# VH-VL binders against UPF0179 protein Maeo_1037, part 4

Target 1, 145 residues: UPF0179 protein Maeo_1037, of Methanococcus aeolicus (a6uvu3)
Amino acid sequence: MDKRITLIGSKIAKTGNEFIYCGVLEECSECRFKKICHDGLIVGKRYRIVSVRSAKHPCIAYGDGVKVIEVEPSNNFTILIESKKALEGLTLSHSDIQCNNILCKYYNLCHSEGMPEKYKIMELHEKIKCPKGNSLIKATVSTIN

## First folded at step 3 (VH-VL)

Design r1b (from r1 with heavy chain L104M; framework fv_retifanlimab)
Fold by ESMFold2-Fast, scan of step 3:
Structure r1b (fold): chain C 145 residues (1-145), chain A 120 residues (1-120), chain B 111 residues (1-111)
Amino acid sequence: as target 1 above (145 residues)
Amino acid sequence: QVQLVQSGAEVKKPGASVKVSCKASGYTFTSYWMNWVRQAPGQGLEWIGVINPSGGETWLDQKFKDRVTITVDKSTSTAYMELSSLRSEDTAVYYCARDYGEWMSDFDYWGQGTLVTVSS
Amino acid sequence: EIVLTQSPATLSLSPGERATLSCRASQSVSDYGYSYMNWFQQKPGQPPKLLIHDASNRATGVPSRFSGSGSGTDFTLTISSLEPEDFAVYFCQQYSEYPYTFGGGTKVEIK
């Protein structure tokens, strides 16, 4: 299934953003948008937003409302890893960088949601200048689940 | 980029049936629902029904439920509307139009229309 | 079914003038603070073109002179200053419940 339609919080509804689908909330049982919002998505699977509709729709779960988005599944993640562990073709066990600075522009790359316990390094990119002094490199990794 | 291309004009006799096609391109066919709407010459628009291409579920205006069948062929990204027991009052331009599905029906792209003429 | 009544049936105006088109529903087409009403523009020999969705949101590429407003049973399409290409028929359409229904249309014509 290449592309699907769903709804997501308007503040995060931006082309290129990725998210892990977490399933149906109890509040959604009577929601008129339930079928569109949840149809065909797999719990725990990562999706990339490929387009965003401009209109906002009300949502009990999101105070700022939701927007219709078109998504495609993503098996490759862009993450930050310690430079000492960075070897293309290597399979690693996932471990988060110890950092609680949620305002850092790299926070989502350091703390990728829904990462499997093991992943393979597919490609190495540029080194990142971490504000906390960690030696980090940007990498494209593939899930093996 | 997004296109809905409909089959050509049809001339039918009363009592016959007609099947109009709507071929979609430029998007993922199963991610959008497909509506059918008609317009008699010089008149307003009348909604016929909608299909979810992913599951094949349909919702029709009650007045058409015994005469209309809406189907899809996913392999060709084509939706079909078949109207049976034709009468002169069915003479109209028939349009397909996509939307996001139930309660998200903004009909953002339409086919060019298919003129169906019913005459004896 | 929900009946939509558009008024006036015809507006005869000159370029540069403001056009105000009304659409009234026989019952509310709003819930959850949202209004399930679209506006379409149609020119002779062409399919309808989406202009406004969800009562007040301009469709992609629609000029800022077009605006939609209203909630419940009373909706308005406004064209702040008519351009030559705006002379067309305009339809409102509800999707609050099946069957979806359209208004009878308002023709905006050159005076």
Scores: ipSAE 0.015, ipTM 0.604, lowest interface PAE 5.9, mean pLDDT 84

Design r1c (from r1 with heavy chain S105Y; framework fv_retifanlimab)
Fold by ESMFold2-Fast, scan of step 3:
Structure r1c (fold): chain C 145 residues (1-145), chain A 120 residues (1-120), chain B 111 residues (1-111)
Amino acid sequence: as target 1 above (145 residues)
Amino acid sequence: QVQLVQSGAEVKKPGASVKVSCKASGYTFTSYWMNWVRQAPGQGLEWIGVINPSGGETWLDQKFKDRVTITVDKSTSTAYMELSSLRSEDTAVYYCARDYGEWLYDFDYWGQGTLVTVSS
Amino acid sequence: EIVLTQSPATLSLSPGERATLSCRASQSVSDYGYSYMNWFQQKPGQPPKLLIHDASNRATGVPSRFSGSGSGTDFTLTISSLEPEDFAVYFCQQYSEYPYTFGGGTKVEIK
């Protein structure tokens, strides 16, 4: 099976949440949970939380502690793309929207972490109102290969 | 539904070996570690060891290290505990039980137990 | 190895009474505010059943009359009002370090 167990911050440890695995921190070298927390996960890959345990454990990376979670690989996620490029079924090479407004509520969808080199548009959603005037639409995309 | 189903009772002579199986179903086998625990009739519980099914790494109580081998077959979601050089004091019910591993709990599901009797 | 000592060995009570069971560890099983202690219930002919994990968290489906408390070396399992099905043997178990160890058990029996 492709399901794995790991630990993640207590505040985000909720069934259905997704995250991109970012790798081992220097601080983790002495952590007794290092093996369970990091074994079998691929840096840059997105995972979906399928179950959460109630107990909290201390963690130097998460001030409020971590919980044990079961995850499965997720190859789909939501991003913002230019409306002129938005066609369901189209495969695109990733390029970030040119924008430096880090206070924008859409900033993370325009500058998604861990984006693959290529992705396929699976579903188009609503257009958003861009403060910088870009014509953008939300899309669910899937990794390819 | 999570189930751990163990092999049937065994009667062995001193000096023989026994191999007990524990077949898991209802969950992702490689996501939980598998413990082996025994209980002599009318006595308390004694931990034998644990295996990480994903990598095959084992941690054993030192008193069993030279006589116990714990293995898994991922294709059948089955864990095995083999105990060699059997003695009368090895007569016990042997249980498998799952947990998250490392310093985590749960022992939330246990097999039904396998009675191993060592007698001449 | 960490030795777990349970007391009393036998607790004779009537239905409706409160049961208090103790478990003492030979060294601390807690760090950073978390305690690596489980409690199990066992009835004759059955495998142990998890009641409490991490010292104070009830396992799924365990009635609210069961509660766990303690940290460091001293832990307690409390049954606020005994039901007929609660008469059983209770074991504490530490998972702070290998080898994992169990207490000797406390038998809760009808008076």
Scores: ipSAE 0.007, ipTM 0.535, lowest interface PAE 9.9, mean pLDDT 81

Design r1d (from r1 with heavy chain D106E; framework fv_retifanlimab)
Fold by ESMFold2-Fast, scan of step 3:
Formats: sequence, C-alpha cells, structure tokens
Structure r1d (fold): chain C 145 residues (1-145), chain A 120 residues (1-120), chain B 111 residues (1-111)
Amino acid sequence: as target 1 above (145 residues)
Amino acid sequence: QVQLVQSGAEVKKPGASVKVSCKASGYTFTSYWMNWVRQAPGQGLEWIGVINPSGGETWLDQKFKDRVTITVDKSTSTAYMELSSLRSEDTAVYYCARDYGEWLSEFDYWGQGTLVTVSS
Amino acid sequence: EIVLTQSPATLSLSPGERATLSCRASQSVSDYGYSYMNWFQQKPGQPPKLLIHDASNRATGVPSRFSGSGSGTDFTLTISSLEPEDFAVYFCQQYSEYPYTFGGGTKVEIK
C-alpha cells in the first residue's frame, strides 16, 4: 500500500482521522505546496492519517494553516448494508441503497464515497432503524482489489 | 519583493565569536523557516542549521551544536547565527536562505552572504 | 549523513552543446513518490540560485532548457543547449534527512 505525504488543515490533522480527497481547489493553482498537497492522491478516495508533523505552514484554504501528514489508503470502511446480505466473510458487489433523503443521519453510510466494485464483510455491528423501512445493519468491510 | 539583507564582513581572531544577521522583508517573517549555510573560499556549500521563526525551534548539524546558536527577533524580522570558538577553518561566506520548512524545503531566496575571516 | 557525489567535477563544453550533470546519493532521498533533491547554480561572487526543486520542478523564472530528473539515489540536471550565462558551478542538495547536505559541485566551463 502506497503511503503519501500531503498537507491538511491544522485542526483536523490528527493520527487516525480519515478524509476523502476532493481534488485541487482554484486557490491552489499558484501554490508552491500544490505538488506535495495533491500528487499521488486519487479524487474520491478515502485516506487515513498515520502521522502528523508539528510545524504549521500558511495556506489560503485553511485560516489556521496546514500541517504535513503521512496518509495511506483506507482499505476498511464502515457502511450500512441490507441485513439479508449481511454475513461475515461474504464478498458483495457494491450498490447504493435507493434513497434521496439527504437529511437522514445515516445518509453517508448508505451512500459511501470511494467504494470499490467488490468488498468483503469483516465484522457486523448494530442494526440501524431506517426511516424508509429498509432493514439495515452497520458493517466494517475491506477492499478485495 | 522578497529580500534577505545580511550584515557586513567580519575579521576575527581565533577563539573569538561572531554574530551574523539576516534581515527579511517583503513577506511574513514567521511563515517561513530560515537556513544558514556556509562556503569556504573556493569550496562547496555546508549546511549549518535551520530555525522555525514562529516557535524558535532549531535543528543543527551535529558538528556545529557546541558552537552555533541560531535565534530570531520577530519584532525586526531578523534571524541571527552566532558562531563561537572561531578557528581558521571557519573562514567562509555565511548565507541565510528562506525555506518552506520540513518536507517542503526549497531555498528560494538567499541573502547576499557575509564573509567571516578568521586569522591572526 | 547522506553523502552526495557529483560527477564530473568539471565539464568543458561549447555554447549550444548539451550538458548532463550527475548527482548520486549514498542512500535513497526518495519516499512516497517524492524526491527530496534541489539543484542550485552559483556564479563567482554571488549566492547560489535555486534552479530545480523536488528533483524535477523548475523554480520561477528558470529557463526551460534546464531540467531535472531521477529518483532514489541517482539524479541528473540537464541543460539542453548551453547559453553563455550558463557557465557556472552547479550543486545538488538533499533535504530527505538532517543534516541537509550538498554535493561537491560540477563546474561547467567553456572549452
């Protein structure tokens, strides 16, 4: 697994935190840090922070500055899956649950970004009460690319 | 415009100390790190150390740790390098150079240099 | 400390010729797809001037005839067609680990 050096806002630069890389901002076009911030990162992919440097650097996008971090792709995700498909050790093809309720507190777990075509269920957690009546369970899954 | 202006040439006897200044202008002083590098006449470049002006933290080459102190005065946007117990082999041009900091190091602007001559 | 070895020590060429300068590190100065290597140009009586940062990126205002390449332990500075103002000493410098170190320099001189 490729580890990468990048920069992120000082307040969120903590070991163990995850983020989804969203690409280059317009403000970054003339930034000297652009290469280090953006090279080797895949838009829409989830990364986990594995180390943080203490020094702060100026950044137009972050008022409290940025810190150098080392990241690795996050291979384990927490998602919601249909209970009928929920067996530990099962390999599933990803499909988003058909739901447009963006105000639901579970929306992001039902519509997780950066999901691979196939994933393996590693661990099952608690059942979730779905406002739309779907029978859902929270699961930790891993990529199998 | 970014400028780094260093103090003038010094002539010192062995055993003395010298303090070289580097006054920064044209940018926010505390947003960039400052390196010190020396060059003996006709020789290559030798890194001495770096300071983070915001916190005052320094990192030095081990060979200089007993003799070099790097400091800053934020009110005047000035960095200083003091070298003690001078020897003839310390005769060199001393440069300050601006840096983005660890992992982002690029010495994009340099001072004009300060010649320090140690002889008796 | 990381030792940088530059070769040749002196390169004698004519204007219009291609210059290729080598810098070799005693251990890798690359990690995570990034190479922590700078190149500088120095003329007599002047401070060094940044030419290339992070192995292959030209500094602002540096002509396109200058290019940097390499990774790991082997790095190259190329000047595609020498201009009169390019006859100078060139230094590589690593910032992968403290202490930062410089190569011994390559002098590009008129044949």
Scores: ipSAE 0.019, ipTM 0.602, lowest interface PAE 4.5, mean pLDDT 84

Design r1e (from r1 with heavy chain S31D E57S; framework fv_retifanlimab)
Fold by ESMFold2-Fast, scan of step 3:
Structure r1e (fold): chain C 145 residues (1-145), chain A 120 residues (1-120), chain B 111 residues (1-111)
Amino acid sequence: as target 1 above (145 residues)
Amino acid sequence: QVQLVQSGAEVKKPGASVKVSCKASGYTFTDYWMNWVRQAPGQGLEWIGVINPSGGSTWLDQKFKDRVTITVDKSTSTAYMELSSLRSEDTAVYYCARDYGEWLSDFDYWGQGTLVTVSS
Amino acid sequence: EIVLTQSPATLSLSPGERATLSCRASQSVSDYGYSYMNWFQQKPGQPPKLLIHDASNRATGVPSRFSGSGSGTDFTLTISSLEPEDFAVYFCQQYSEYPYTFGGGTKVEIK
């Protein structure tokens, strides 16, 4: 993909803003824009808004409606890291969490698509408790080079 | 199989209102938006508006805004278009057509059309 | 509103010939790499039938002899070899902005 169009809530549809693509929202399962919203975006990856169309359209998921935006991939991903390895500013070599439980709600964050070999931890978020007993923390990481 | 079945032809006097129905079958009614388009005899197509059946939100051409109401009855999978203050220029075949929504507007199935004649 | 102009108004051809239909928009109906243009076929007494969506994608069940092309303001519908059932009126339609608008139509008729 070079650049993609998608839809986002009018209140956050501002050039320069970033968001994490979380897949189709549950409310947007009823949205007729589902096909365009889903097209070519990677779950857990950050995107930067590079332009915003002026027209505002009603949407079930957003009370103030949605706008069409053009996005570029940000160099940032949201992933799960073992808590004992998680230090802001640290550069890590990528290794997928070894787990085959595809029914886990965190599976895609443990097996994030498009991860580079090395990344830098930019920000640590909330801890999660793995069904397999691992202590994991959600992190925003930046791709290196 | 997908079908959109519209109500029968209507003859109305100027100043009256008409309400055309479009009954959907063969798919989940709330998965698609419903458009209304008209065509005067021997003329081109004119878009009236669209409704999202799941939430009831509508978008209308400004020229029809004050005279058109689009509604749905989810229990019967039926969309309605009501046009008020009829004049002779409103004589046309009125079609319902489904699409995926604004940027996915592919009008893949159409109703058979309802002829509305406005005459004194 | 966006005005769509179709040309020619009438195209008189024989079966087996190539048909090329033009649709010109008063302003661009493309952005972000997408073109918001549909093509429909209509026969007398019938509703329109979708042929092409998003300028170049054939609708389900539409024969390969139909193709769409173009971007910005200039769009073309091509029928590579006319069959008897292809003699009909063809309309372009934009959905780049509300209100959605249709072209005036091109009638493809037997010579």
Scores: ipSAE 0.006, ipTM 0.514, lowest interface PAE 9.7, mean pLDDT 81

Design r1f (from r1 with heavy chain N52D; framework fv_retifanlimab)
Fold by ESMFold2-Fast, scan of step 3:
Structure r1f (fold): chain C 145 residues (1-145), chain A 120 residues (1-120), chain B 111 residues (1-111)
Amino acid sequence: as target 1 above (145 residues)
Amino acid sequence: QVQLVQSGAEVKKPGASVKVSCKASGYTFTSYWMNWVRQAPGQGLEWIGVIDPSGGETWLDQKFKDRVTITVDKSTSTAYMELSSLRSEDTAVYYCARDYGEWLSDFDYWGQGTLVTVSS
Amino acid sequence: EIVLTQSPATLSLSPGERATLSCRASQSVSDYGYSYMNWFQQKPGQPPKLLIHDASNRATGVPSRFSGSGSGTDFTLTISSLEPEDFAVYFCQQYSEYPYTFGGGTKVEIK
């Protein structure tokens, strides 16, 4: 995959962490690191940190400074799907779970924003006890090319 | 398993040009910048310039600006430094060294060096 | 350009002794508490090897006896107890502005 070098807040600069790139801030216009920090990243895309350098550098947006990180694009999502449809390696079209309970702690995993219409199940995790009685399982899914 | 492998030694006459190559492997070539540094026999290190392989933009020490061209071939992950109008004072070992880019210059990997000898 | 002056030019010491190497910049190479200074070790016939980056951070695999300190215009590389493999030439290098520049080097040699 296409690996990139960028800078991120020192406290969140840990191998394995993911973040969504949000674009250039107004404060960045005068920053000496603007080019290395922002060039080549796609707004709204999720990236995974694969390595971290120890040194800190100054940053207007992060009071504790920033560290150099190496990132790769991550197209993986964690969502809840119906257990009866859950098979590793299976390709699914996005299926709406009919639920309007916005106070449920699982609401965001059942109604994941930014999911493509089709995805492939990469790994199945724990089964979830649904307050509404649905048989759900937590899954890592990948976008289809 | 990062490696930078440079081309072999060169002997040139005054007024000639030399082109040294540096082939990178073990990392994403376009994500790191490539510096060129030289060292005359028994002397200190002198920075020549740097290239951003993603866009091909270069920054050179002013003293070399009229004689040095730094380029890259992304398809082969190779950086080149060409020095023209050679003088005896250009006799040196020339090194490539990668860094993290724009003010993040911790030259963490170096090529083995290429000896360029300028003699009549 | 920023001129880096290293002192002394030569340190003659025995194994087990502490080495203190100085690097002075003609102008500040620090910005908001961060310093853009590297230290390299070079042995005969080899390319330089990164020891310290960003003034005080040890590079991967560098023994703990090596430490860097300083800010502004005054920087120090310290080797707390010299080992036989530490007898080499040491260079400081700034990347605060172009052109990047190196110091003249300090040779650490056996007494």
Scores: ipSAE 0.196, ipTM 0.668, lowest interface PAE 3.2, mean pLDDT 86

Design r1g (from r1 with heavy chain E102D; framework fv_retifanlimab)
Fold by ESMFold2-Fast, scan of step 3:
Structure r1g (fold): chain C 145 residues (1-145), chain A 120 residues (1-120), chain B 111 residues (1-111)
Amino acid sequence: as target 1 above (145 residues)
Amino acid sequence: QVQLVQSGAEVKKPGASVKVSCKASGYTFTSYWMNWVRQAPGQGLEWIGVINPSGGETWLDQKFKDRVTITVDKSTSTAYMELSSLRSEDTAVYYCARDYGDWLSDFDYWGQGTLVTVSS
Amino acid sequence: EIVLTQSPATLSLSPGERATLSCRASQSVSDYGYSYMNWFQQKPGQPPKLLIHDASNRATGVPSRFSGSGSGTDFTLTISSLEPEDFAVYFCQQYSEYPYTFGGGTKVEIK
């Protein structure tokens, strides 16, 4: 139903493997495969590989090349949330972090596209050092129906 | 299982238009691009164009750009190729064929073909 | 547009023999170490069937006797030992740039 085609590193391109989509790299701006590799994927969302094609394609981000894969969402996102709101099992409403530093390596996790209005915190990870001084923690969250 | 099922044979007069359909099943329609290719009797293959079903963007061989329209109906998982101002030289079997799109074009599944005959 | 020239036009061989089919492009169809070339088999009354994609990768279910090689402008399809079902027309096809183009075909027929 919601299956997508994308490209991923050849060594991790195995049926059953999961990965978190982290967004477009600067190196991808001139890539022939940029649209197919990145369109339709949601930053911070976890995907499961359901099929893998055998051909390898060149990729600046993966030295061993990439393979075409079919993926489906696993209904989880990795995002950054305010530490004061971070409690496993808590249901939160999505809120925007005010920041326009688009060159920050965490920008896509702070400004994730496709976030649901409400989500449940499933797991807390490391705290990150925000260049703007916000107290943020990385979290895996699940969608609420 | 992946299937591409095309509409039946057509007989048209010169100057008419023909619209061929290709109904997809067994996969997510919007995740693959759809090509149209023709083959005149006893001749080779000629690429007409391709559509991205997700966005509706098309790329056509320039020789067809003024006569061909490729469209999709997402609700029925069907692609269409309409060719206008038909000439006898347009008599051919027309095929749809899917690929992964944008330079990942391996044409892994093809429709059965639709014979279009243009004669008076 | 990129013109693909296949040779020979007709190849007359017996079962068990090796078939070597050539496809030459008017300009390179390779970039970033990758070659944008497919090979198809077509039997009378049937649509083309994908044999080789991306110059050298066999499509699913294609027997190991079929192999593709080459880069740049020169590509080869090899059938190591012809079986009766292999007598067909073979087409190369490039997808390096629009419009996509096909070669004129090589007919492999029984001697």
Scores: ipSAE 0.015, ipTM 0.602, lowest interface PAE 5.7, mean pLDDT 84

Design r1h (from r1 with heavy chain Y100W; framework fv_retifanlimab)
Fold by ESMFold2-Fast, scan of step 3:
Structure r1h (fold): chain C 145 residues (1-145), chain A 120 residues (1-120), chain B 111 residues (1-111)
Amino acid sequence: as target 1 above (145 residues)
Amino acid sequence: QVQLVQSGAEVKKPGASVKVSCKASGYTFTSYWMNWVRQAPGQGLEWIGVINPSGGETWLDQKFKDRVTITVDKSTSTAYMELSSLRSEDTAVYYCARDWGEWLSDFDYWGQGTLVTVSS
Amino acid sequence: EIVLTQSPATLSLSPGERATLSCRASQSVSDYGYSYMNWFQQKPGQPPKLLIHDASNRATGVPSRFSGSGSGTDFTLTISSLEPEDFAVYFCQQYSEYPYTFGGGTKVEIK
């Protein structure tokens, strides 16, 4: 599965979360953990977190520190979509859900970063209880049509 | 500067317990894990266990699991290793050593060591 | 548990000579392209001092004459030209899995 280890911000270091690797910061040039943190990751590639270590480590890029995580490459990711548009196999054009509640535990699934112009619904999961009353369902989507 | 200062030497009788302390300074105590390692006179190094000060989780060598307890006091930035049911084979210098955690372990700073002598 | 075997037990050399120290693991201590192996120096009456972390990275302040290499089960610590202060005991240590283990040590002594 081409699994790798790296370090990511403590607040986002949760099993199941996905991110796009953005490369090395200038501040990382003299970091003794630069090799483990950055080596083997491809800039612009999407990764899924499969495990998280408990310890926090200091990091100039993350004020709350970083945690060691195990990742695997991903071309699929989990998002929340309007139930009325939720049909397995359907290709959708990306559009943001109008919601400003950044404290919602579903906020990142509702407002996924790095979404392509179009995506295909691969699998439908559970309907979530939206605090703002939107009718939403959890879905696995593919970045390729 | 980073310092790990351990408690003083102790002489114990067989069957007693000993609690060694390791006071950390010069860094954020909860950002690093703390290992305990011992060395019998003229012998090699033996790992006892490690603690994550942030959550209090511990991992021990199975040889010690029934006799060793590792704890921390965050308010004083101090780690403790308590060893019970002492026998002569436990005579050793006990060290605390800091590291970054499971996959970032490097034992970069060590305490000065605490000599524990178990005598009849 | 992973057993680390260091050889030779004693290495008798003169200042200026090259020292090559071996550490062999009973199973691989490498994964994800990294090797979870550290090297320490210990002088009498002192705690161990970190020399090399993650098989090949020198710790802060460690002279360039020290180098680490290897992966999997076979690791080497090299001192390119021994200085008087380098005569000490050297230990390898793995952190690939619990329990963490140390090698038995190699004593580098004056010939």
Scores: ipSAE 0.017, ipTM 0.540, lowest interface PAE 6.4, mean pLDDT 82

Design r1i (from r1 with light chain Y34W; framework fv_retifanlimab)
Fold by ESMFold2-Fast, scan of step 3:
Structure r1i (fold): chain C 145 residues (1-145), chain A 120 residues (1-120), chain B 111 residues (1-111)
Amino acid sequence: as target 1 above (145 residues)
Amino acid sequence: QVQLVQSGAEVKKPGASVKVSCKASGYTFTSYWMNWVRQAPGQGLEWIGVINPSGGETWLDQKFKDRVTITVDKSTSTAYMELSSLRSEDTAVYYCARDYGEWLSDFDYWGQGTLVTVSS
Amino acid sequence: EIVLTQSPATLSLSPGERATLSCRASQSVSDYGWSYMNWFQQKPGQPPKLLIHDASNRATGVPSRFSGSGSGTDFTLTISSLEPEDFAVYFCQQYSEYPYTFGGGTKVEIK
């Protein structure tokens, strides 16, 4: 359990809240806080807020500004899995989806960093339309310890 | 919960080296940077340098660059500051202090201090 | 390096009085509406204790009588009504650029 610091929207910066890290936004390219906001966070991974600082900082992505928070990884990840393997409660071994379309909006969820060797499907969400024709569904998965 | 515990007082001769330790507990060691600051008896605070424990990168005040080495041991959550070629002017209390890292350096927790006395 | 000048060097005051401490930087330590300035309190035999971070934000557990203000090159720490435990040395510190630097300190002493 690695704790990290980051910045998140002031309105949601509360101890105990969880969020899924969605990656770097285009608006972040000129932000002096880009590295501290994003360094060491894994796209699609859930984080839990364990502490919040009081100061607000400007942010284009959050109109009411952002606050410094300390986070720890939740046991849960959001990933894309093959629909034929998508059964709630099933334990799967992780394998990368074979795709080189780096311009796909789902690329990071298909190629999520920091995935454990094995994970359990906790909840199934919406199916996605894959440009390469793969039958994929969004899922919340948990490390089994 | 958060604690920084430093090694005990040292008495050194001019020309010797001293290595002060700072053991962190109550937080994830690699998620915060560690600063070193000194204070001569009855005087103000002087920043020595900082280390990013995750990558090992260091930034030092130029006046200490040739004499100070800051290192970490991640397995024991301990930061070290080694000062060589000691002079009487190096007599001071040496503190470790954590911060949030680049642009977020608020020194929220400090060690208790280590008195280093340099005399012949 | 950025030089921080604190004034006065010593304030001799009585409990209940207001203390106003100044810190001036040789160049601006602010951008983005954020000021890279901290204030610390130090009592004899103890390490410094963080009071104010980012120029105006009280650290956790710091009483409301402490307030920080200012931006750019001019910063102020105010103690609205001195308590006996507030008689101490106060340091400002910038983290706008390396090397980080501290002011020379202001000693708040009992009259």
Scores: ipSAE 0.015, ipTM 0.595, lowest interface PAE 5.8, mean pLDDT 84

Design r1j (from r1 with light chain N57Y; framework fv_retifanlimab)
Fold by ESMFold2-Fast, scan of step 3:
Structure r1j (fold): chain C 145 residues (1-145), chain A 120 residues (1-120), chain B 111 residues (1-111)
Amino acid sequence: as target 1 above (145 residues)
Amino acid sequence: QVQLVQSGAEVKKPGASVKVSCKASGYTFTSYWMNWVRQAPGQGLEWIGVINPSGGETWLDQKFKDRVTITVDKSTSTAYMELSSLRSEDTAVYYCARDYGEWLSDFDYWGQGTLVTVSS
Amino acid sequence: EIVLTQSPATLSLSPGERATLSCRASQSVSDYGYSYMNWFQQKPGQPPKLLIHDASYRATGVPSRFSGSGSGTDFTLTISSLEPEDFAVYFCQQYSEYPYTFGGGTKVEIK
């Protein structure tokens, strides 16, 4: 319903593909499409590609360039959860991971925006150990109802 | 299906104003920009301006800056182009056309056109 | 503003013949290997229809006989073998900078 136009790397610009919006770095200001790249998308939220234009645009951030895509929000999010609680199909209530290390490459997965209070674990990915000593696992979770 | 439906033909006197509407359907109105283009009888196309329906920002050809206002009503998915201080030279078919935003302008869908006749 | 000059103004051809239409820009409309040029077809009483976007990419539903080429200031629209429905006016249009501008059009007419 909330379809949005944006740009994404040509290699992953395929109808049906999903991605997590990770935000735009200031260095990407060299890209002339910067306004379209960062308008209206929520950091940490998962989007599904519903259509792709054939034209490829140059972009310094992507060696193969970018394509215009139409996206819609999906109910799936990639987050980090405690590995001991990680079972596919399990429903969890949202709880905070206490962490203020903004320089951590996993910070956005620990502090995703737009998350509802309850999630179902759809898929488990790699295990991660963070500076705070938590044993975490990356998971794709789905909103409930 | 994507459709852009414009208001009907108008006849105006010199000095009057005209407001042409363009009602969009079949897509998320705020996800695409809306251009206005005119064509005098038997002549070429002339770009007037564009609006980003999400924020209301507009960009106009300088020659129209003082006479044209482009607006949107998001609740009805309708874009408007108002041209004031009409002259006989403004007699033309006025089209709305959507695009993907700045530098991604490919006018993939057009309205049917609105004939505006300015005569004494 | 960027001025687009189309030539010839009129092309008189028969069905089955190749049509080559030129569009020349007063300054470059290309950057980083990407060209900000569109081509439209217009028939009497109808709005323009997008044929080619970004200089060489065919719009959805446009027959393969239509192709676009060129970069910088020189662009070409080619119709490899004219069909009866292709007799129309063709316009090029740049979106490299505001204001967007159109060429004067090339009329492709029968005979």
Scores: ipSAE 0.015, ipTM 0.612, lowest interface PAE 5.9, mean pLDDT 83

